# Ledger of designs, part 2: VHH binders against F-box protein At3g56470

Target 1, 367 residues: F-box protein At3g56470, of Arabidopsis thaliana (Mouse-ear cress) (q9lxz3)
Amino acid sequence: MVTRRRSKKKKKTKRKKQSSKEKEKYQTFINLPCDLLQLVISRLPLKDNIRASAVCKTWHEACVSLRVIHTSPWLIYFSKTDDSYELYDPSMQKNCNLHFPELSGFRVCYSKDGWLLMYNPNSYQLLFFNPFTRDCVPMPTLWMAYDQRMAFSCAPTSTSCLLFTVTSVTWNYITIKTYFANAKEWKTSVFKNRLQRNFNTFEQIVFSNGVFYCLTNTGCLALFDPSLNYWNVLPGRPPKRPGSNGCFMTEHQGEIFLIYMYRHMNPTVLKLDLTSFEWAERKTLGGLTIYASALSSESRAEQQKQSGIWNCLCLSVFHGFKRTCIYYKVDEESEVCFKWKKQNPYENIWIMPPLNLIDLPLFDHRI

## First folded at step 5 (VHH)

Design t2 (from s43 with S50D)
Fold by ESMFold2, look of step 9:
Structure t2 (fold): chain B 367 residues (1-367), chain A 124 residues (1-124)
Amino acid sequence: as target 1 above (367 residues)
Amino acid sequence: QLQLVETGGGLVKPGGSLRLSCVVSGFTFSSYDMAWVRQAPGKELEWVSDISGSSDYIYYEDSVKGRFTISTDNAKNTLYLQMSSLKPEDTAVYYCARVDLSGEYFEAPTFDIWGQGTQVTVSS
């Protein structure tokens, strides 16, 4: 496992209000050299970093710089029975309990660019939700099966946002539905089913380089190009079939990674060759950290070399009565084997917090 | 034959210290997470601390952080709980328990094997 510094919460102490001593303390504190200030700030939890950024311009610049470099995906846990949500920041090992009544009755479908796509199976409502701002963007209704997956290409605030879902209504046909942000209704396209006979459902969907890659439960990879209305089953097959404990697929800078999870064995890591569409097994993630969840995963590169959080698979676990994450280092010399348990796909997902979180009002604000 | 045997309980004054031991037999100690759980008089069972089978991860209930230390000795197949700065509220029967790893990770852990318990009493 990857060794990490255990965070200790630093808190500013406040002395009794005496105007002369208080002013002298604040002036000395404000005038620290930038490199010393960056060292101090790099050890603060996010809440304290935000508070520190409000002190002066020098502190603001240092805090913003460190947030951009050090921001980590957050894991959201969804309650089964109420509107409560737990946000977990693995870089600071901190959690926040929040209440989102806007999402009552919804299940999660996908996460990308700081947005969640949510679906209510009773009302057939779709909406984008930003848990950091609470912005909602409703989408036209669509019926989906319980196991049917849906993805989107980018944030709904972009004119390029495209929603995508795929299903096989019969063994003869594949049905694709897309929604472009300015459209009146869903577009339906039908193609002959060219998947292997043992196909049951699509398990992973990733948008990369203008197209959607779709992986079946049997390891078949298909591609949909929305600009050409083009569907095809790609020739490559993983050297191993997906395990019973699931898989994760993610994109980083145009490259596609697939991780098969096995109980009591090291994960298998694969990288897609974009010219041959064949999978190549890898012994390392190439400096990448993958924050894995069942519906969509997040990836980051060069997040923190001194922290040891690189070239890792970050997984959600319970340790005792606390929700947390473990990091499994994926390298050529890894001898550590961890136990992994199957997770409910709708109970958690990774999301990137917005880079502009520092500019939000902090005082008397809920989040 | 799976067995957990706790020892080290007793009567202690507030601010005192005790070390609980749990000797494990009948299963591979390093393959399972182990926990301390307590039950105060007239109250429900309360999780105190746990440690992963590899000893890489240790967690504490908030009220005992900084006062209690969980540890293992794999050579002796023994789980320990070092308790210091004891308070009257720590009075309970303390159980050693094996964490049941068969459940789903999205649920709180359960325990499938329990010791007989050892009494800890903190009073003046």
Scores: ipSAE 0.000, ipTM 0.202, lowest interface PAE 14.0, mean pLDDT 73
Fold by ESMFold2, fold request of step 15:
Structure t2 (fold): chain B 367 residues (1-367), chain A 124 residues (1-124)
Amino acid sequence: as target 1 above (367 residues)
Amino acid sequence: QLQLVETGGGLVKPGGSLRLSCVVSGFTFSSYDMAWVRQAPGKELEWVSDISGSSDYIYYEDSVKGRFTISTDNAKNTLYLQMSSLKPEDTAVYYCARVDLSGEYFEAPTFDIWGQGTQVTVSS
């Protein structure tokens, strides 16, 4: 005998019929020329841009395009005294105060691809945190010294994510620890110490083209290639004028930029020649804006010349009683000298927000 | 002698406009950041806006952004605050002040020179 089971009811639900007049009105408004639509949308605050993106496919594409074009890194400030956090969007000049109790006792290590790497020095806990989604990815514990830097290669949602730190520098040896996603434990590698015999602390780490570039406080640049398990100290030294009180290093499209800050003169810009590994001074940032923070920095290319934000160094400052930023135009002929203060490296960091802001807990979806 | 003198306050209806002026003497105006700070009745001082000496950097408190405009006239050593779309909650004594960014690491900026203030009252 052959038997069959019926898997569904025969009932059908009627679709709600939209009124003909409302459909005609929406079709007329949706048919606006692209340039006019973009002009209207560009004047909307972010909340209204999100609402407008829900209208139709054409509006969604225009709204998302303008968000992508006009998104900038955000600056996160970490409170010294409680679990409060302040996010600052310099493109909209808006602050957002948040509480992340899950980060109590943690300090920031690095920021990349919209993720923070966070470390608790009392428990030796290490985790990735996305402040936009509140996603948390725990990592194996590791002891770190106060000045020890740690970086990662890409978002922890990738199986190729790699954590990297230099744990020890002795006269004869340097010790590196790495952790690949889904590994059980940290890998330790020991190399001959080829750094000069002065005291050396790594102050800048950048991942670019599959390798970590590490700059010491004395101006030595080292390279770690995780695919080859290879460490070397590179021959070039960046020219550094007397009186430098800090530096920033970042990557853009495979190019490495180093900015030295000075108390009594304008910042200097250096670009690494990837063939010779020598540093060349530049008169400008080449149209980039660098959002500078002590542990990691972000960069953006100028997407339209009329924005006026190009060839600038964006620095965290206080104005009134609020944390914000300034844009410092970088050129050789600038006469402006400002009192930039070197900040606690754990006070703030730049982070790139995700391109789709609609599903983030930061935005009010109740309207 | 260092002096900041505010003028331009007064009584205005909601939705109205006022222009505050602050005449500066005794220092090179264009070399310093300048600010407007207000104090509503029974409230603490509230920063409103500031402008760098070069006028390259301008910042506003969120509640006044889009309604108030800070500017300078370096030839007259004068700081301005153009206020529009005024609301009853904008009622306050408005002070101009010179910003002091010489503090130590992690310190909020302070104001080292203050004017006497000018009263702005928004009511029907």
Scores: ipSAE 0.000, ipTM 0.167, lowest interface PAE 17.6, mean pLDDT 74
Fold by OpenDDE, fold request of step 15:
Structure t2 (fold): chain B 367 residues (1-367), chain A 124 residues (1-124)
Amino acid sequence: as target 1 above (367 residues)
Amino acid sequence: QLQLVETGGGLVKPGGSLRLSCVVSGFTFSSYDMAWVRQAPGKELEWVSDISGSSDYIYYEDSVKGRFTISTDNAKNTLYLQMSSLKPEDTAVYYCARVDLSGEYFEAPTFDIWGQGTQVTVSS
């Protein structure tokens, strides 16, 4: 009878010693200085970030705080030659190759709210594509010129989604086409051309508070109100013509910004006065970070205070013959340069990633 | 007649120095952005350096930063490239070029006028 009591005591002592050693191992990681923890977490792939967030409350908070950094726009590179796509996260400086055989022959036209507008010049097909979920939303066909710009108002998952493009600019008339989500056909509107005879190409289109704003290559701004079926050319022009590095227009919470850079000059930020429709130079972005590309631009407010990247411009520009991504701090008038792949300015676009990146097949390293 | 004439090229040993000159005729170069570009045998054209007409903005390619200096003499209508610490990799034909400022948005920079070039050879 005495032998059975000894075996139960040994099992209890082994379990207590294992639990104390496991507790001691966990205690060593909990005491990492916050700065070091953030540094470590910042270098973790998203998958590992998620795993790390399960370690303890402190790690969870740190991981989540750094995930917020992932709410920054991503850059998609797309090739005209091999239908290859590459996703770049500037916050993590990570690249991911994407393969979308379903998009063979399509080009990227626009991006907003995590969706791409795709166009096939051979079939005249248009579709919305979510590169994160691979969802596709088709729409009626439309012939588009190579340099024709198109924009949409919001995610196609919304019934309020509206597409806009100028299909023709003649001496006398401008033809606008709009498409409402789930409509059977494009709506055509024709207006008198009030643009100057020279330079009738639209470079940038943004949607703000129910209105499409269209910037020409000469700096003329026009607006289209779909609800009123109203077109107008605004009197205001940027104070200076931008150089070859680009001109970017973006919208944030009802405000419209124009960014341009002339070669090696510092970028200039203009804000549209919605009363006078004049551009005014801004020396500060009020905490905004703007990610600008030839096809579309994204803006983010204050969420990046933690990353130290606020009031910044992220631009694709030419330095010499090379295309480079630069971060320009507007307040400090300082530039940080990152080398990009040599690519056509129209072969990249900013896109907003989904908030729940964890569920993205892109990060399923099961390959 | 619009003309750019490069001089100052030659054979130099590694670690040596050369000064290239580009004399501009037919226009006032201070009104234009000027550049040095080079082409090595079998390689693509490389942007080396440029200077704005106002001389307020200067660019250097990473490969030449700290070694090359671009400058102008407005009185002589001459562009210079002082090259120091030359390397075999710097062997190329060097061209003076006027930057085309007429480009549209998102276009790569181009040149509307070029010199004939001057050969720089860095060899032991």
Scores: ipSAE 0.352, ipTM 0.679, lowest interface PAE 1.6, mean pLDDT 84

Design t2 (from s43 with S50D)
Fold by OpenDDE, fold request of step 15:
Structure t2 (fold): chain B 367 residues (1-367), chain A 124 residues (1-124)
Amino acid sequence: as target 1 above (367 residues)
Amino acid sequence: QLQLVETGGGLVKPGGSLRLSCVVSGFTFSSYDMAWVRQAPGKELEWVSDISGSSDYIYYEDSVKGRFTISTDNAKNTLYLQMSSLKPEDTAVYYCARVDLSGEYFEAPTFDIWGQGTQVTVSS
């Protein structure tokens, strides 16, 4: 009777050792160094990222972290000729074709908070469009000049959303139009023109702390306070004349920045002093990355640790006759050029993607 | 009178070298950005190279990078383009031009003054 007990113990020990070795082999795949895991996950398409996130808690955290990191602004290319849209993720260097038949004849005017302002020059229709959800919020019609700039304060899903534009500049008067979300009509305000005679056009408009700031092509800054129905031209000008290569204005957490380039020169960053209304050159962005386009610019504060992107400018500029996207590190004064599709500066715009990219119908699961 | 006059073009074999010259008259070119552009038969105008008035900034198109050198002689009011390792694809009329500095934001660069051009032919 004693001999049978010994044989059963040996079989249990061999099975436990094999199971432990198989578990150890499976454990080796799970224990990738965090950096390597992030590197691998960063290269995974979203579908695979989601799958990977189901593997274990560590992978989940890494996957989610990288999904959040990918919340960098995307670039939308749009064509005036064929109503084609292309979404570009600079982080992944991937393009996605977008089809919006509902936007036929529309042009992109502005972008903020993941929404596009769209205008149809034939019908004078304006609408907010979310390219990720395809949501559309119409508004009253408005005739706009080709070079007329518009901006809005926040997502149209907010009741505080305000749209702003200057509809007329005459020798004597400035006419401003504003539209509150869900309003029935445009509000018109008329002010005395205090702009210099060499005024040509508004180039950049940003909203900050209840105020619209408007930059002219001559570097003059004007402000409109909707709450006070107040318009003023500020005395301050940038210390240097911006070049023709690009001039971008952006807002971040109440701060206003101006970025401009002159041909092959390094970008200059200016910050507006809101007390003196003077521009001061900045040699650092304080952790801010600015994604600039002719129509609108996005800004993001990135935490140093995860993306390696710190104090950077992503700009579309001319090199020769060609438009090129550059990544400029302000602190290092270094430039990296990316292959960019030849496009008119007004045929692209930065847009903030939604946090949950998984829900984007746009990623055709078929690839 | 504002004038740009290109010289130095000609026929050269592949792998050969040419030096183009552009003599500037009527203005101080050191105050302006100067460029070389070329146009091949049936092709669009191509930006080849440019140099800032201060000579601090130089640009080369990728197609000519490492092969072409732009330079200036202020004493002679002359812009140069040294071309080496020439290829058949470099066959074009080469123009020197003054860059128009009056352009608006986001506009493609333009030229306000052009030379008559000089023919460069690279052929076996």
Scores: ipSAE 0.416, ipTM 0.712, lowest interface PAE 1.4, mean pLDDT 84
Fold by OpenDDE, look of step 9:
Structure t2 (fold): chain B 367 residues (1-367), chain A 124 residues (1-124)
Amino acid sequence: as target 1 above (367 residues)
Amino acid sequence: QLQLVETGGGLVKPGGSLRLSCVVSGFTFSSYDMAWVRQAPGKELEWVSDISGSSDYIYYEDSVKGRFTISTDNAKNTLYLQMSSLKPEDTAVYYCARVDLSGEYFEAPTFDIWGQGTQVTVSS
């Protein structure tokens, strides 16, 4: 009785290789190759880059890696209608819209070292604001006239930060207010007015080597040394009287520059002789790029010509209602027909962005 | 034909009000920025006010700020300038103009189309 051992044929269940095609259907953007992801992210504006960085770790890494170190100032446009701010990167020719409801009612007064000095004319509040981190540093309240200019010496994060303003100009006296970091109140100083009695308003203020330089609308230059509590009017005048909103003063490595424009003429660059306190015309910027705005102007000596924004005067201009930057090459003697329209000085200002855009808030739902 | 026609000018006493109108024909009104420009006797053209086609951007000269209001009615293809608290210094021919947005120049915006103008005289 030959017991026929029925060889149970093990049905090899052909595990259907789920076709590689079905795995392709569920490819989310999360599974993009890093190169492709970077390519996509590289096309995103900064705002969207920041948003994209919140998606996942892979996206975050890709987004951060593409955030460029900025070495040149950005232009901020202030909306007249809402609490929105437009940031323009001239190097990348990109715009980013930001929203700062906390600055409702505030106007810009000055910009330096990546900080804005903001003033509310209704509440008399003064604060430093970093548009990149949204940090605020409140200052003591101060009443300011509409056309009153303010400046500060350095970032408010420094204990050496000093605020400066001329609060009153009378026939006989000039009143100056200063605020030192961690001070309880404004310091007031009164000096004899030595300005020419011809409707002088201060339009440009820059800080250099411990001294505030103040330029009037008539071209008079005054200096204030906080350490000495010293005020003086310098004898030097520009060759021609600068027009309103057509004059910009900036500091670079201890040197003071004045840029002024007239109708139908090229911008003129003057450098202050700190010995004679006379203005000398410069035909060249010497590699300097000046970012000019009515309230404050930035200067950079860039070694890398990568953006094409080098050795030039950068101006914020309106063409129609388009906000744009114009780059004037001083060295090329290009004839620029300037019909300069009087602009609201509070509409735009140059600001230095952080070196690393990673410092930008990742999750700002208000943006 | 591209045309701008101003109306509403006249003689008014100081402190009075006028409303200027500019009717646009030949182009889509909402697609262009429009401006009011004035010229007083013996003076240069002065930019008074402008408004974008979307009406989201408005400009006023400092001398008229708070007194003048620029507005548009897209349905009527009409630009308006409401003038209040008029002063003798406001005496001028007022022109409606279309802003030329072509090109990038250091120059202030130019105008490619002008109306014939309407006379505004503010006198006691």
Scores: ipSAE 0.005, ipTM 0.267, lowest interface PAE 10.4, mean pLDDT 81
Fold by ESMFold2, fold request of step 15:
Structure t2 (fold): chain B 367 residues (1-367), chain A 124 residues (1-124)
Amino acid sequence: as target 1 above (367 residues)
Amino acid sequence: QLQLVETGGGLVKPGGSLRLSCVVSGFTFSSYDMAWVRQAPGKELEWVSDISGSSDYIYYEDSVKGRFTISTDNAKNTLYLQMSSLKPEDTAVYYCARVDLSGEYFEAPTFDIWGQGTQVTVSS
């Protein structure tokens, strides 16, 4: 009891600097009976719930008791036609239009830990962007080919953040560039090319347990260990060819999953055996929910399905003739389509909001 | 010059089996994905199965999975569909088709060369 009350007092003190406009907005409701107050508060979006909680102790307790803490991924859409950006939280069925004109001409290279790695092919500018906090972290310029993929190991706020890309694949050699945070320049490493003939592109890159796993469009899996400066091609191949834009790869707690569909098939989920490096099909997700998109995938385990999204694949691309996001239950081989703007798959990305959503700036009109 | 000729259709009882053949001429068979597509009476065209030119990748419509088997014989330039456990709902004209390589991977499959079709009838 005493610990709970001290925590509330500390939190209330941090909120006493809210604007006078917000206090004026809620003054007329301060004397409502608790039942009516709860009804009013239950209709507020999170932003307004936080503002209402600063009105008085009665409102604070009501707002906190009705507040839903969301940790599920959101879907971000990047329109190429009108430069608008949209975030969508499917668990609450709400969206926010994000307007970031300073990112005109940038495309997404990779998404991880709530950060987007963005590249401008005209200026060769590279930067990290967090659409929830609006933080930007510029990186040294680098020329990239159109079909070149780049990935990073963790949030750019960490001194351990490492960028990785394969810049060249010749008959004899593979050239890799890496960049550690605060380095002066990109580091270049050259390795013997041990990929089979007909390799064209790397389609998916995942960082797990200190190494990058790289999947080609022909199904070859390679590993780069930055601590050892070591590159190798692994022996296993998926039983189905991944192809371009029909494949997602993700990591969850050291396990690596590959999700693919081809044209008119239901999705297939494979798990990498970390001992043999062979792929094995999974007929169940075992309570895991995977949010898959072309440039990155997010995952979480649901213990309680209050939001209705659990133990499934959440896909940002159309399935067969559908141009929309779907939920797919691998166990049941069933799908549910939901209406989200019909989009090019490269422009639809799952992204995790920050764990501290409550600490977002209260005066930020763009979120 | 470019031709796909289907054979092997006919009348069969429910639970029976048929093998369809499609002889290909006028293009390099192993360089293209090939498909079986069917049209039931009064219904739209329905994709059944396809196979990559290398035969490395094979796909089936859910309703035929486990009952139908697609295969090729590159020496004979022939595509096959082995049909087992046939149901009345499988009654259709079955077409052999070449997959159109110009389409996007996420679009519905399209086909640029078609055979004339072979009738499969599953009834009493």
Scores: ipSAE 0.000, ipTM 0.210, lowest interface PAE 12.3, mean pLDDT 72

Design t2 (from s43 with S50D)
Fold by OpenDDE, look of step 5:
Structure t2 (fold): chain B 367 residues (1-367), chain A 124 residues (1-124)
Amino acid sequence: as target 1 above (367 residues)
Amino acid sequence: QLQLVETGGGLVKPGGSLRLSCVVSGFTFSSYDMAWVRQAPGKELEWVSDISGSSDYIYYEDSVKGRFTISTDNAKNTLYLQMSSLKPEDTAVYYCARVDLSGEYFEAPTFDIWGQGTQVTVSS
């Protein structure tokens, strides 16, 4: 009885070492650090931004965050020859060409809240124009001297919008004209001239807390209160003459600033003391960015712009014989020149784009 | 009579030095800002350097920074431009000019008085 010992062949279960195929985690663009992703997306035209937003949630969030609100003013160049306008975003270094045949013969006088005040010196027509929507709000005609400055208090879509100009300065009298929203006519007010004898022109006008502040070419500051129909010349003067490079006045949250360059010197920032009406030099902007042009200035307090443009002055100025736009960092005392084009101080103006700029057909989204 | 007279120009080799002088007559030197301006052949006028009447403010064009020095001698009513490390690109007529401060804020800087200029040629 030969007990055939069935040799139980131990099936060595070859544990297939599942070669952990190191999933070479192809570092897809999906895993880009947020800062790099934002950097890349920031360089995309809007069309591509929209496309990119469809890739994944992270990209969507990044794209939308960067679609954010051109919160920075754009510079408008207006041609003297062909009714063409060029918009420039200094933060993105992008330009857009626009054509407004309806503005033929008009000149830009002022800008605020995304609107341009336009004047035709031949027809004496005055209108508000929104370059982003092409909306137009006509005003009553006004004869205005070439060198006169105008300002308005807020967007013309507001019932509180007030237009202001000084139409005449004589030895004895100053004539002010104001136009209130929905008024039929200009209101004319005449005041005794208390300016110094060497007065020439008003250079800068800003509206703050119901009052128009007017800076003369001699550095005198005057105020007009429309509600009180009150005009007064303030005692304070800038400590130095602004010089030939530019003098800019702006308002921010009730504060009034004066920026000027003396020849090739660094810009000086002054803040008006509203109690003493004296100018005091400021060595810091406190996070404020000021966009200044000869005709009007914009101010923004932004903590984090993707562009890194904060706490600085953006100025259209002369540098020697050259006209240029510069960034000046007040805290760092550093200057960067724009590489866009030669700028004429009277052929450009800062304007705030609307929040829904992306939705507007006016802009080639290919930019 | 208001007059500016430049001297000190000439031919110099690259790397050489020149000192330009501008003698002022007819006005109080210390009361005005003074500038050196140059014009190279076929090129536009270039603002090289300027100094305030009080000498508190000095400007140099980027191309000449570290090489040129502007100074004044009030007692002599003389403006100076010490030029060192001269380059062929510095070849130009150099003018002394009084800065006109009467212009409007957004006008290009102007000069109300000019000298006749002095030729500076930098050549090997």
Scores: ipSAE 0.427, ipTM 0.737, lowest interface PAE 1.6, mean pLDDT 84
Fold by ESMFold2, fold request of step 15:
Structure t2 (fold): chain B 367 residues (1-367), chain A 124 residues (1-124)
Amino acid sequence: as target 1 above (367 residues)
Amino acid sequence: QLQLVETGGGLVKPGGSLRLSCVVSGFTFSSYDMAWVRQAPGKELEWVSDISGSSDYIYYEDSVKGRFTISTDNAKNTLYLQMSSLKPEDTAVYYCARVDLSGEYFEAPTFDIWGQGTQVTVSS
């Protein structure tokens, strides 16, 4: 039986077990015209969608088809005072408080493919953590500076998972450390520093098409190709107007987007031209939404604009004391966007949940 | 008058320790980012470490990480650099500098106020 929770449209709960009278209703419901079936399924929360997919083959196919349209990244918040964590699902507008004692002493480094990379600055431990399954994959230790960024290429369950970090050794040299999933130790490579001198730090790292793109605090973009062991600073700077208050960088299907935030104007959207390696300003994101967080961001495309979630920047906000998010069209003025302030990079991060969430611990409602 | 005065330099053997001090006057110390910059004989200036006015952010050059510690005492308007496990390569004039916060664009920071420097020599 399927029930609808927090649904705009209420419908009678359908039990999984049927009597002879219920069997007659069940057969009629299964043969519902496609348009009505789509309407019913599109109103279900993810949990109920998963349950409904077990009704019959026709419902399964409809539920799976509509499911991917309605899923979104989740926002995870990290407590400063204990090992409690808060997950926010924008699609259901629901917060869940969770305990991950295995993450005590760790801070977040990066998020990709449903995994968090976590670092303990006291013990130098690295740990992949999946908050949806609670799977842990320990990695070899590595000393990192407080502001040193680390990223990874894909889920640690893949044998092609590659960890990457970059630091300045001196003003003349860049040190890159990588770790491939089945390696015995970290690989260190040293390159001439082609970045402008004096206080360059890396603030954004994105993996796309086999390479890591690294953005500095001064707007320089560098590329590391691990297959060629090749490092270079790309030409040009993104056009950046005075008064920028922060930035976000993300990848979507091989394309690199950079968003500059301002206190006095709309965010600017920049797209990297992968042929010329020059930045082009875009008026809109089109059908794309960027879920922005300081260490890594997520992106999603809307297929048919049914949800109204397209051409948006999604930002973490408070609504009263509740941690939520808000969607803003990038070509519209918004008081909240103009009042945006740079946040603690370790406070929150976006993460992609798996499509089949119904059997995971975090869907048992703690009420 | 704005002034930075370094003390604590000297001659030490390899593996030894020194603590440099930089006494600040003429501005509110806790409102500015402060840095240590060094220059070895015949070399370019090399950034060593900096610290935000709130002490929330601390950065080190990789060659000194784990050996040097930057800190502040806001009540005394004093910046410190605790140097341990000193090597001959650390031989340089060490400068205290104020990070210039008046930049109009996002570019590498500059320094608008410098101390006179203090010599550190690591030699057997």
Scores: ipSAE 0.000, ipTM 0.108, lowest interface PAE 19.4, mean pLDDT 74

